# VH-VL binders against p38371: the designs that were tried, part 5

Target 1, 215 residues: p38371
Amino acid sequence: CNFEQPETNCFVQESPSWAVKYDVVDSPKDANGDECTTTAPLVELMGVYKYVNPETGAAQLALRPATLASRAIADTTTTSADQTSLGSLDTEPKDHGFCHANDFAPAFVNVAASDTAAANTIRYEFTNVRVYSAAVAPGTQFTGELKYTSNGCTSSYVMRAVWPPAPCDTASTEPAENCGVGSGLNPEFAVVCQPTSATGTTGYCVPAGDIPSFK

## First folded at step 4 (VH-VL; framework fv_romlusevimab)

Design p4
Fold by ESMFold2-Fast, scan of step 4:
Structure p4 (fold): chain C 215 residues (1-215), chain A 124 residues (1-124), chain B 108 residues (1-108)
Amino acid sequence: as target 1 above (215 residues)
Amino acid sequence: QVQLVQSGSELKKPGASVKVSCKASGYTFTSYAMNWVRQAPGQGLEWMGWINTNTGNPTYAQGFTGRFVFSLDTSVSTASLQISSLKAEDTAVYYCARGIYYDSGKYYYGMDVWGQGTTVTVSS
Amino acid sequence: SYVLTQPPSVSVAPGKTARITCGGNNIGSKRVHWYQQKPGQAPVLVIYYDSDRPSGIPERFSGSNSGNTATLTISGVEAGDEADYYCQVWDSSSDHVVFGGGTKLTVL
């Protein structure tokens, strides 16, 4: 049950992995406004970290998409700081249990040309990030917006994220393998299996509705 | 480009019904809430309620239950407002407006895209 | 029910700073959004989440929110800024959007 909302610090569950789903808002367009085909992943893992300045109490939220972390292994031009998006974070939850994070720096990698692909910069720009930090689910769901650029295509998304990340398979009849009982997620969370590809069945459990996503 | 385009002005007699439509383009219709806001002549903005574009469930503000019905046609990305048994006091400009997040925080962030408005005039 | 109070009008000379207030009990614990409405036109979001600007809104527009008062500040006011301005919050107790009564900004 939802009970008195904590009015303390904005708690965020730190983890190298949260499961994040992207729902398209603006379809991919190039610099001339013409349609193009490169999109953000349907779902991916994301590192989520919180930093607090002990002198001032100022808090920061860091988001590191697995797509950037993976592509960064061969990238010699960007640093881990470039591949992580750092923004400010409220120190106290606001009216309905949300902690706002803003002023995120872009996160990006420069992928060198190969025999099969041209050189490409992949860029993540996060805005309007809110972490749900109420007594019933402290710091384990968040939402925000993503502007994604890759191969000169820019597209925009609403992102919804949950911790812990739970692998799933939409073809499985076992509840534990399809975001049900035994999956490892809070049983009160409304979650659904999101495949990593349009034609596949394996993916991650993600929020089924808007944050906070409860049954 | 993201936009909301509303149907044209209506002139109606008391007791008639009117249906105002709001067509969305340039974004995924079901990812955002749709709000309805009215403005009587010379008055301020008055929130009427919202409709969940994913589930189709409407929520009405106090005073806008009964004669007012919010509906959707997701196949054409259109939200509609129907007002039945029209009264002179219903004379107003009716706006649809996109809620920036499609959840309990949609009103937290505000309404970022607005239709141009539909004037409904009720006179005998 | 929760009520937002705005002054009905504010007058300012061109190039000066206009300040439009939005009063509400403990409004600093809420997030405030501001809309600009020119005659015969739909409202335009000019500030969201207390102090953030949408793309395309000039840096002259800024917002603050603390205690019982939120403020929209327009520096270097231009004739084109003449409009009605509305503040808005979401009231958690009623699960309801609340608008202020609006402030008419007149540039002399």
Scores: ipSAE 0.000, ipTM 0.453, lowest interface PAE 17.2, mean pLDDT 84

Design p5
Fold by ESMFold2-Fast, scan of step 4:
Formats: sequence, structure tokens, C-alpha cells
Structure p5 (fold): chain C 215 residues (1-215), chain A 124 residues (1-124), chain B 108 residues (1-108)
Amino acid sequence: as target 1 above (215 residues)
Amino acid sequence: QVQLVQSGSELKKPGASVKVSCKASGYTFTSYAMNWVRQAPGQGLEWMGWINTNTGNPTYAQGFTGRFVFSLDTSVSTASLQISSLKAEDTAVYYCARGIYYDSGKYYYGMDVWGQGTTVTVSS
Amino acid sequence: SYVLTQPPSVSVAPGKTARITCGGNNIGSKSVHWYQQKPGQAPVLVIYYDSNRPSGIPERFSGSNSGNTATLTISGVEAGDEADYYCQVWDSSSDHVVFGGGTKLTVL
């Protein structure tokens, strides 16, 4: 949109891509409580957007997982609105520097059946989202909780996210390619390269510790 | 299912020591802080402190330094509270409680999962 | 040394709305959590970060936090809501968790 939005003190770096890491809290279980194998990605890109109602000043935070965006190709049932989780957002940071976002609607895609797989709904439910909006890192790190359901398996995660989404390679000795100097991230951020697969080395720089993640 | 299971009730004499354990299951132990909260008979909730489950570093509230020690055994997802030189005024229910979204000790928030409590009675 | 002040007791008729206050200097700049404790049981988190409900907590429970007062609101009160309620903050200046003194909710 080309219009200037009213500024709020809960600044969020809007971007089609943030790097988000998920750390397991509750392992995948099906509806009967039995173990299953479908999990959230180790790391993925996520769209992050802020909306402010110009008449009321009320703010909202929108989270759009890249996994849902990529699976949308196989889904003619849901829209980008269904694939984006929208919640409320504080207008002012708390004393600890965080802006809280709550009441997120679920984000999901309905993946059509194929010759090799049954129809599947991939569902993201976000809670406890907090954006760090203090002067030292204004709106460039956030944390929250994810409940992920896919292929009848439900699992829970702590998510930690950083902007910009810097690509990395754990096999590289060059600092700029392994989340160090020259990677594009604030050098005071504590970050680590998280591969996109358990067997690969390429991925994205993600927070190394709890938010705010500093050295 | 996320849960915290505490050790059974203890009846001790003044001057003895006691160790209360808290076993976590259903989540990654080192991703959350562990808090200790005390409740004396007929009294309110009193925060004793917390321990960083990733580093093992404890933080004690004023009034709980010295005789009280928080410790971890991460290999079995267990946090422990040891009270030495027990006094009658230590009689209370002791709770462990998981801290929501551990933030390096600076931005600690609420406690979403609680143990069932361990009653410690100090009497001659 | 930060102090949270709660009324010792609040009485409400079944089906009506109960409001439990938590007073603190500039508490609106802090995050407030609320716990329910029934006799002989561990506390249960009913509201976190001012206004959020954990999974499994009825929509009748809501929270607000502004200025010097945070409030836990329970609409359509049921007999089963009778309990002690505690507010809690983290005090950044002392790096300590602070609990209010608790409020006994009686449903008459």
C-alpha cells in the first residue's frame, strides 16, 4: 500500500521473509495419543506484517508461513487470508521491551489428494507471540508458540524469529556465509545457522538463544 | 502431555535437610525455566526463585539465599530443591512451575504448568 | 520491593460478573498473569500476559491491564469458580517475580 500508516511505538519490521526456527515442546501425536512422524519444518521463512486502524489506532500482526504459501499451489479451497494468521498487537511496548500479540486466527491450507497421498490440512495455531521492540533491536526479533497439525499429527513448538532472513551454510568457514560478520545481521545478535533438513548444511541464520538473543 | 510430577510429602525434624524433586515430561526440558514457589499453611503464593534449565544458573528471591539450593539433572529432566537446617517456619507446600518462554532471565513471564506440590512439615 | 494489592475477598451471585483487581504503581507497563487455586490443589494459570487465555480456560475469563490497575473479569460465574485468585508480575528493577496477596472469590 502507498499510504503512510500511523506510527506506533510497537515497531515491527515488515517483510515477506523472516527466518523462524521451531524447537519441539510436545512431540507429534495423533488423535488417539499415539506417536506419528509429521513435524513442523526445522526452519522456514515467514511473512510478517503490521496493520493499524487509522481511526482507532488499534494494531494487528499478520504471520504467513512459507510452508502454507508453497502448498497453496495444490489448494483451490483456501485464500491468502486463510493462509495468514492475524492477531491483535499492543500499541506500546511493555517495560521489558516486548509488544504482545494475541488472539491469532489459525492459518491453514487444504492440500488436495494425489495419487500418493490423501487430502491433508496443514494448520498453524500461534499463541504467546511477543515482538521485541526496544531501541537496541526495534522489531527485528520475536518469539511465540506454535501448535502444528499435518497428516493427523499434532505437535507443539517454541518459535524464535529474526530479520533479515540471512541464508547460511554450516559447512562454510567464511563468516559472512555462516551467520557471522558480513551476513547482514546485527553483529550483536546471537545467531546460528539452522539447516532446512537434518542431513543438509544450507539453511538460515536463526536466534541462537531466547529472545532477545544477544551475544 | 506436558506435566511436572513432584516427590512425596516429607516429615522432618528441625535441623534436618530435605530434597524435593520435580520430574518434567512431555516437552524439551531445557527450553523452559523452572520456578519454585512456596505456600505456607493458610498463606498466599511466595516466589522463591528460578533456575535456568539450559545453563544451570539459579536466581534466588530475597529471603531464600543460603539454606535453599536449586539444582538440575538434565539427563532425567528433573529439577530439585534442597533445604538445609530445616526450621518450623519452612513448613509449607513447595511447587515447581514451568516458566513461559524463557528469555535469558530478563523477560520472565508466567507459569503455565505446575507440579502437584510437595508438603514439607517440620515438627519435633 | 514492588507490591501488588488485591482485595482479600469478593462475593458474587451465580450467573453474575465478578471483577478482581490487582493494584500496582504503573502496572499497565508490566505484564500481568492470573492464577486460580482451589483448596488442596496446585494453582492453574487462567490469564497470561494481561489478557490471553491458555487452552482449556473458558471464554468467561478475561483480563485487562491499564494505568495502576489490572483486572480479572469472570462473567457468568459458576459455583466451580469459587477459589483463591492471584495476580503476578515480573519486576524488571529487581529481576523478581511478585505475587499479589490473593483474593478469595465466594459464589453465593
Scores: ipSAE 0.134, ipTM 0.659, lowest interface PAE 6.1, mean pLDDT 87

Design p6
Fold by ESMFold2-Fast, scan of step 4:
Structure p6 (fold): chain C 215 residues (1-215), chain A 124 residues (1-124), chain B 108 residues (1-108)
Amino acid sequence: as target 1 above (215 residues)
Amino acid sequence: QVQLVQSGSELKKPGASVKVSCKASGYTFTSYAMNWVRQAPGQGLEWMGWINTNTGNPTYAQGFTGRFVFSLDTSVSTASLQISSLKAEDTAVYYCARGIYYDSGKYYYGMDVWGQGTTVTVSS
Amino acid sequence: SYVLTQPPSVSVAPGKTARITCGGNNIGSKSVHWYQQKPGQAPVLVIYYDSKRPSGIPERFSGSNSGNTATLTISGVEAGDEADYYCQVWDSSSDHVVFGGGTKLTVL
């Protein structure tokens, strides 16, 4: 009565939260090519899920930015499906240990106008996503590119993500609270604390270097 | 507008040195690897290596160690290739090319933006 | 060292489909990128990661990669497609970028 679900060799750690850091590639520009100020967050949590079609064995990767989930409260037109970017996922890792994910649908929310702000669509477009799925780190780091649009400003980023989403404080001298020993992360991972704001100290541990990010 | 602009052609004698520059604009220089590719007259593309624009660490392909040096000046978004003790066999067009993605350097070597090329001619 | 094998030339009539192959041992486990180079010009990326098109590249360009052969397919070939085409992979065992020898596409 239960169908056997196909396995893939592209293991991905499924979680409502991964920590994702965005490093700017193209600064925000409006439709006229002029500079503007709206940018993607410095770091955010992201839901990461893998689906496998039981009939075909085809795999999909789903990415759900926390920024879209939090802004959805002001949106009466989009659903959780629109706030989730769904793409294809390799069933076998390439010889360098990466599983490629492609053809992502945009994820977005339509934020309603308020007394102080005009209506705004926040859109995430993911490309070139790759999950590192090798024995030493099976599906706990990934990288990709983001095209972010908000308030008519479009900007692009390299994203690097790690699981688990360990909270941190750059002002703490305790290693466990600043991405060190005892933080819950694999001790071989090269990670650094990324604050959620430019002026604050609290944030999340994120990859310190290129994926796979190891010491 | 994303572009890579290379220095002009060079005519050198054997034993001299040459420095080819590659100036990047329209993107964050340190977010992408810079590759160097050589093409001898009438021949195919030959990868020379790459430099990590964030760390400054170069990686050379076999055959391009010793006389070839990759360097950066991040303050002006410029990568450079220096060839010492020039030989006739170094006559080629030299291209710089931006890596689409440089995570761990060796895993993402698709090159999406190319310089126009610098012709280096070594003649006696 | 890892080697990519391309036919040195392919001829095709206008409006027909050209197929350029790139042979490599277990190349299907690698990511293949394709470049177009016209005489006197720098190469242009036309396909990346086996089958993906950069913005600005016409949909008549497509790619595939499985087993020991990757293929660049150009449908509805136009005179302007005449160029040298190169395949490229990263070989993790040698830690090197490897280019194929190139294929000259002639439209006649």
Scores: ipSAE 0.023, ipTM 0.613, lowest interface PAE 8.2, mean pLDDT 87

Design p7
Fold by ESMFold2-Fast, scan of step 4:
Structure p7 (fold): chain C 215 residues (1-215), chain A 124 residues (1-124), chain B 108 residues (1-108)
Amino acid sequence: as target 1 above (215 residues)
Amino acid sequence: QVQLVQSGSELKKPGASVKVSCKASGYTFTSYAMNWVRQAPGQGLEWMGWINTNTGNPTYAQGFTGRFVFSLDTSVSTASLQISSLKAEDTAVYYCARGRYYDSGKYYYGMDVWGQGTTVTVSS
Amino acid sequence: SYVLTQPPSVSVAPGKTARITCGGNNIGSKHVHWYQQKPGQAPVLVIYYDSNRPSGIPERFSGSNSGNTATLTISGVEAGDEADYYCQVWDSSSDHVVFGGGTKLTVL
């Protein structure tokens, strides 16, 4: 009566929050090529949205870093549109089940000077974003590259992301609180707790390895 | 500034060996794969393989096993190509080119920074 | 082995649009990169992942990839665009990089 058909469309789990981890590729440098210290966060939440023109089928992917959204309160010159990076998206998965997203516009905020900090522009430039969209895990993991600029320091990263965003604590022995059984993540995903600070224990579950990250 | 600088041209007799070096600067050497690409006189580009600069593991294309060896010296950010038992057919310009790692190292084979090339001429 | 087919040569008048094709079985399911090589020089990446331009590459360079054909399009062709152009894919079945045979663009 019923036959299963392979799903081949580029599915993306839309959510105001995915957990994204950044692994450094090029350490921070200023405009003169000298070392500096401002880096992208170790992990953050990111809004991920897919827009499809219903008449043409053309697809777009939107990425909105939580860091930009939170800094926007001090910004009088940018809008939520400037804080969202919009690119094109494949309509069908390519080699190895990936949907490629291209031509992202930069996302940024211009943070005004305060009594605790000088004026600063925070800029995200995404390239080579690929959403894993295969039948076994459609649209719930992606990878890509980030060029991050803040306080005159530019650095680059490989980013790896997973949905749903699951809070975690590396000090917890409870599996549900440390990316294990009961955390809300697909149990076949290989994930690890990434703290939000180098010295803290609380953070978010992120992919443990290359995308697709499976056990 | 990101750059790859290769060793100078080589003129060798058949049966000799040659070592071509490729020195990287301006980026984290171990974060990028190093590709080797050959171009015989008047011919197109031919991919020889790549080496994972973090693990040291080489991958050779069909036809480039045995006589060809990729190696690294990470202390000086240098990748090297060694060719043993040189033949006239090895006469070519040899390029190194970096590729970024994404996801399992399988996907990103677009080569964004290239060395200037090393001409190897094999003649009697 | 996976094979990419390019025309050996393409001629175009200055100011006109050049189109260089790269044929491959189901190439639209792969990501295509394009390189420009001028005589005596190393190749330069001009398009990566089908349609993206590296910094410093003019907007008149564009790429597309669907079905069995990828295309590099150069609008408003200038004498300085005269070069050999190579397409390249990663072949998932062999985990190898494959180059096309190259196309010589002549600006008349």
Scores: ipSAE 0.019, ipTM 0.620, lowest interface PAE 8.5, mean pLDDT 86

Design p8
Fold by ESMFold2-Fast, scan of step 4:
Structure p8 (fold): chain C 215 residues (1-215), chain A 124 residues (1-124), chain B 108 residues (1-108)
Amino acid sequence: as target 1 above (215 residues)
Amino acid sequence: QVQLVQSGSELKKPGASVKVSCKASGYTFTSYAMNWVRQAPGQGLEWMGWINTNTGNPTYAQGFTGRFVFSLDTSVSTASLQISSLKAEDTAVYYCARGIYWDSGKYYYGMDVWGQGTTVTVSS
Amino acid sequence: SYVLTQPPSVSVAPGKTARITCGGNNIGSKRVHWYQQKPGQAPVLVIYYDSNRPSGIPERFSGSNSGNTATLTISGVEAGDEADYYCQVWDSSSDHVVFGGGTKLTVL
């Protein structure tokens, strides 16, 4: 059978879940420049949505970190809009198949105090976001940078993301459970299992290299 | 197993050209930048530039424009450095080194895997 | 052009702690990587992103970076640690890699 080529518009695979990996650039430091320990997660799920303004036709990209969404249950002051970072999005791919997204508003939650922790604001600031929208893999990988602030600690990261979100286990010898054949990912994608914690083996398949990440 | 294997040593006369090759294995070639670093006898490390293996775009440090050309052959996971019109001051060990990068050269990390080096000697 | 300054040499007795500094204007806002080069060999990354160790690098190696000085610290120094050590940053204003001049570590 025959397959049509995707349109050259900035297509983004909309999903409540993409798998996102953060690689540290600037280690955590407080307002005085001293080292501190609060960091972004090693990997998390992220909602990714393309919004088109009905009045102008202008495209926007919305990113909603699962960390903010889950902590929003304890938040009485921020709305879903505050927990979602909304930026502009190119309508056509530019250099080498990338659609740039810029001018993101910060996404944040105000976490209420608990028995074990003081009240805290967690803030995500995204910049230089680019979605790979070439015909070979339309709108299923993106990269960008993140400035993360929590507990007064600020750190920065390179962010690399892939769709669909595929759970994985580094201890499994079954390819489908360790980002291989049968995982649901495009077999041409170069992906690796990233555990969610230092002591665990379970996590998500994430890009192994720079976007676009191919074998 | 991630490796960079470079071509063998070269002895050339002034005015000749040389091509140093760097073959990558054990990873997706186009997902990482390739850096070129030289080291003259008894001297420190000198960054020459890098090439974006996904786009093919090279970036040269100030002293390395014109006579120096970075190129790729993605079909065999190989990066190459060509030096034209060789001069005595080009005598050095030339290294290729894998770098983590993004955004077409605007951002990159350190160099985690290095080739073994290629000695280029220019003498008359 | 951005400049990184390292002492040309550092001497340390076996079993003691060696500290190699890398000076740069506001270097604490940048990410510092450290390389070890033994005679006749290619450089080996020993510290990345200020303080992280690659797999296979002994726990004796650690790094820090704040203000105008980054430091590579090697505790319990062994004869096999004799090498040249280079610090490295990415300079955003020029989009270029900058290496320090290198420090020769001698275990006396």
Scores: ipSAE 0.000, ipTM 0.419, lowest interface PAE 19.0, mean pLDDT 83

Design p9
Fold by ESMFold2-Fast, scan of step 4:
Formats: C-alpha cells, structure tokens, sequence
Structure p9 (fold): chain C 215 residues (1-215), chain A 124 residues (1-124), chain B 108 residues (1-108)
C-alpha cells in the first residue's frame, strides 16, 4: 500500500457496456485515397475500465469495443488485451469537469479469411478522449476521436458515449422504449435513439449533443 | 476530407453591410461548433464568438454584439457572418473555424479546421 | 478579463530547439491549444489539449502545461517553421476563448 498516494478526482463509471455513437469526420478512403464503403458501426457497446498504479498513482483508461469482442470468434491471433485500447488518464479534471485520456494503444482483431471474405484487420485508434467527471454526471459521459480501419478503408469520427446503455426503438411511442422516462438514463441527459442499422429502428440511447449532453 | 471554404474578398464603403459565408464539407456539420475569429491588419487573432450548429444559438464576445450576426443554413452545411453599418475598424480578415467538441452550456475547446479567411476592407 | 502572455519574438538557429511560452494565472488547470500562422495563411492547429498533436503535424512539435506556464517546444527547427505562434484557452469564468498575443519565430 502507498499511504501517501495522491487522490484522483477523475471518476469513471466502470462497466462492460457503455453506448457509443460515431459521427463521421473523414469519410472512408483506401490507401490510394480513393473512396470505399467500410465504416465504423452507427452505434455499439463498449467496455470502459479504469486502472490505477498503486505505486505511482498513475491512472489508465481502457476501452474495449464490442465489435472487436464479437469478431474475436474468427480470430486465432489476437487476445483480449489486443482488443482493448489502453491509454493514460488525468488524475485531476481540467477545465470544467473533464479528465483527459491520451496515448492509447490501438485495439484490433485479425479476422481470418472465409469462403466469402478475405482476411481482414479491424483496428480502432482512439485520441483526445475526455471523460466528464463533475458531480452532476460523475464519469457517465465521454467523448473523443476514433480512427477506424477495416477492409483497407480508413475513416475518422467523433465518438460520444453514455452510461448506462439503454436499448431503444425509434418506432416506439412509449417513453421508456425511446430514451425517455423509465429508460434507465438520467432524465436530465439529452439523449436520442440511434439505430444499429440504417434500415432498422432498434438501437441504443446515445448523447444527442456534445459532451456533457444535457437538456 | 474535412474543409471549410469561405466566400471571396469584399470591398465596402462605411455604412454598407457584408455577409461572409463558410461552407463545411467532409464531416457532420451539426456535431461541431462554428467559431468566428477576426484578424485586423498586423494584429493578432481576436475571437468574435461561436454558433451552436445543432441548436442555432449564437454566443458573441464583448464588442461583437448588435452589428454582428451569426447564422446557419444546415441544409447546405453553411455558417454565415453578417456585419451591418460597416466602420473602418471592421477592416480585417475574418475566419470561420471548427470547434473541437463543446460541452453543455455553449462552451467549446480548440479549433482544429480553419477556413482560408475572407478579407473585408472598409474604406471611403 | 483572463490574459495570456507570450513573448513577442523568439529567434533560434536551424536544428536547435525553440521554446515559446504562454503565461496565465493557473493556466495548468486549463487546456491549452497552439496555432501556427504563416504570412497570408490561415492558422493551423499544431497542438491541442496541452500536448496532443493533430495528424500531419511533425513529431518535432510538443507541448506542456503546468502551474502558470504552458510551453510549445519545437525541436530540430527548420526554416519552414518560421511563423507566428498563438496559444489559446477557454476561460470558464468569462465564457470566452482567449488568445495570446502571438510570438513571431525567426529561424536564422
């Protein structure tokens, strides 16, 4: 034990699932700069964890995309460590309640070739991650940047995330099923239902605006 | 490819008005704030304010209320700055710049993408 | 009301390290961004959130921020680094973006 360990005021709600939305910044391009069609998911679940070194007090943030976890069944070369992006985390909030996380290692899976598809590496590179850690929403919203590569297509995004993950349906008129009262989210959060597919209505409640997203 | 393209230079007489446009492409327009920054000849950068592209609500720095109006046309991903009753001291290069992430309450951080600038010259 | 103070000019020989400071009361509690502006051109973000580099910015550029001083460091300075450099913070008390006065970097 380190009795003199500095206190860390950067609280993060640890959970195997947060709901994360990606908004495109740079559309998909291949290595030659030509347009291609493979993109990050519209919304996905993400594991979020915080580690603190007991000797130094240094903090780390771990992000594990559910897309990588689910694709791991076709991968014999990566481990759960490769599928988790680990970065540094501030010990004190900056500005107005944000804790910054940086220097993330890439998270990836190497999907084996199949009868219908060539071998593919799916790679997540996170930068400028910031967790909102103020009393009104302690460690339950974060934002950052994602560089996503799959099938040789690279694209970039702003990501915005909220805890808890609440399933939703844009076709439902019941508030509890469409990110309203009874959904499990803080009623003060500004959230909207993001479908998992362009043609469907079922998805997860995600921040409606920039973090922190409030009404 | 993320870019901001501004309208061409303007030469105006005192008392006229001018509208500078800033067209965004390559990203989701409503996910980022749009800032306006002015630079008078030989001077440093001066922040004029920003507009929330999701709500349309503008915030003006002190000294830039009244004659200065920020507006949006979300259908064409364009932000505009209108200056009325032009004065000689309005002579400057006007930049639009994308705000990197903002928080609830109209605040924003750094500016990662800048327009090329629009020179507005006011002379009699 | 919040003020950022930069030296008006800094001179450095090619290949050496330039350090441009940005002074502000308790600036270490704020996030500092740095911009490079060459004559006749728009500013370019070279450092954001104290120490992060945007894609495309050379590794020679780095930043730090603690106490009352933030610093932009350019190692192995090249002639092409000649420019005006501005630091910037968001001041929560005034709800305003604040720019420093700018520093002209001259490479001899």
Amino acid sequence: as target 1 above (215 residues)
Amino acid sequence: QVQLVQSGSELKKPGASVKVSCKASGYTFTSYAMNWVRQAPGQGLEWMGWINTNTGNPTYAQGFTGRFVFSLDTSVSTASLQISSLKAEDTAVYYCARGIYYRSGKYYYGMDVWGQGTTVTVSS
Amino acid sequence: SYVLTQPPSVSVAPGKTARITCGGNNIGSKSVHWYQQKPGQAPVLVIYYDSNRPSGIPERFSGSNSGNTATLTISGVEAGDEADYYCQVWDSSSDHVVFGGGTKLTVL
Scores: ipSAE 0.000, ipTM 0.519, lowest interface PAE 13.5, mean pLDDT 85

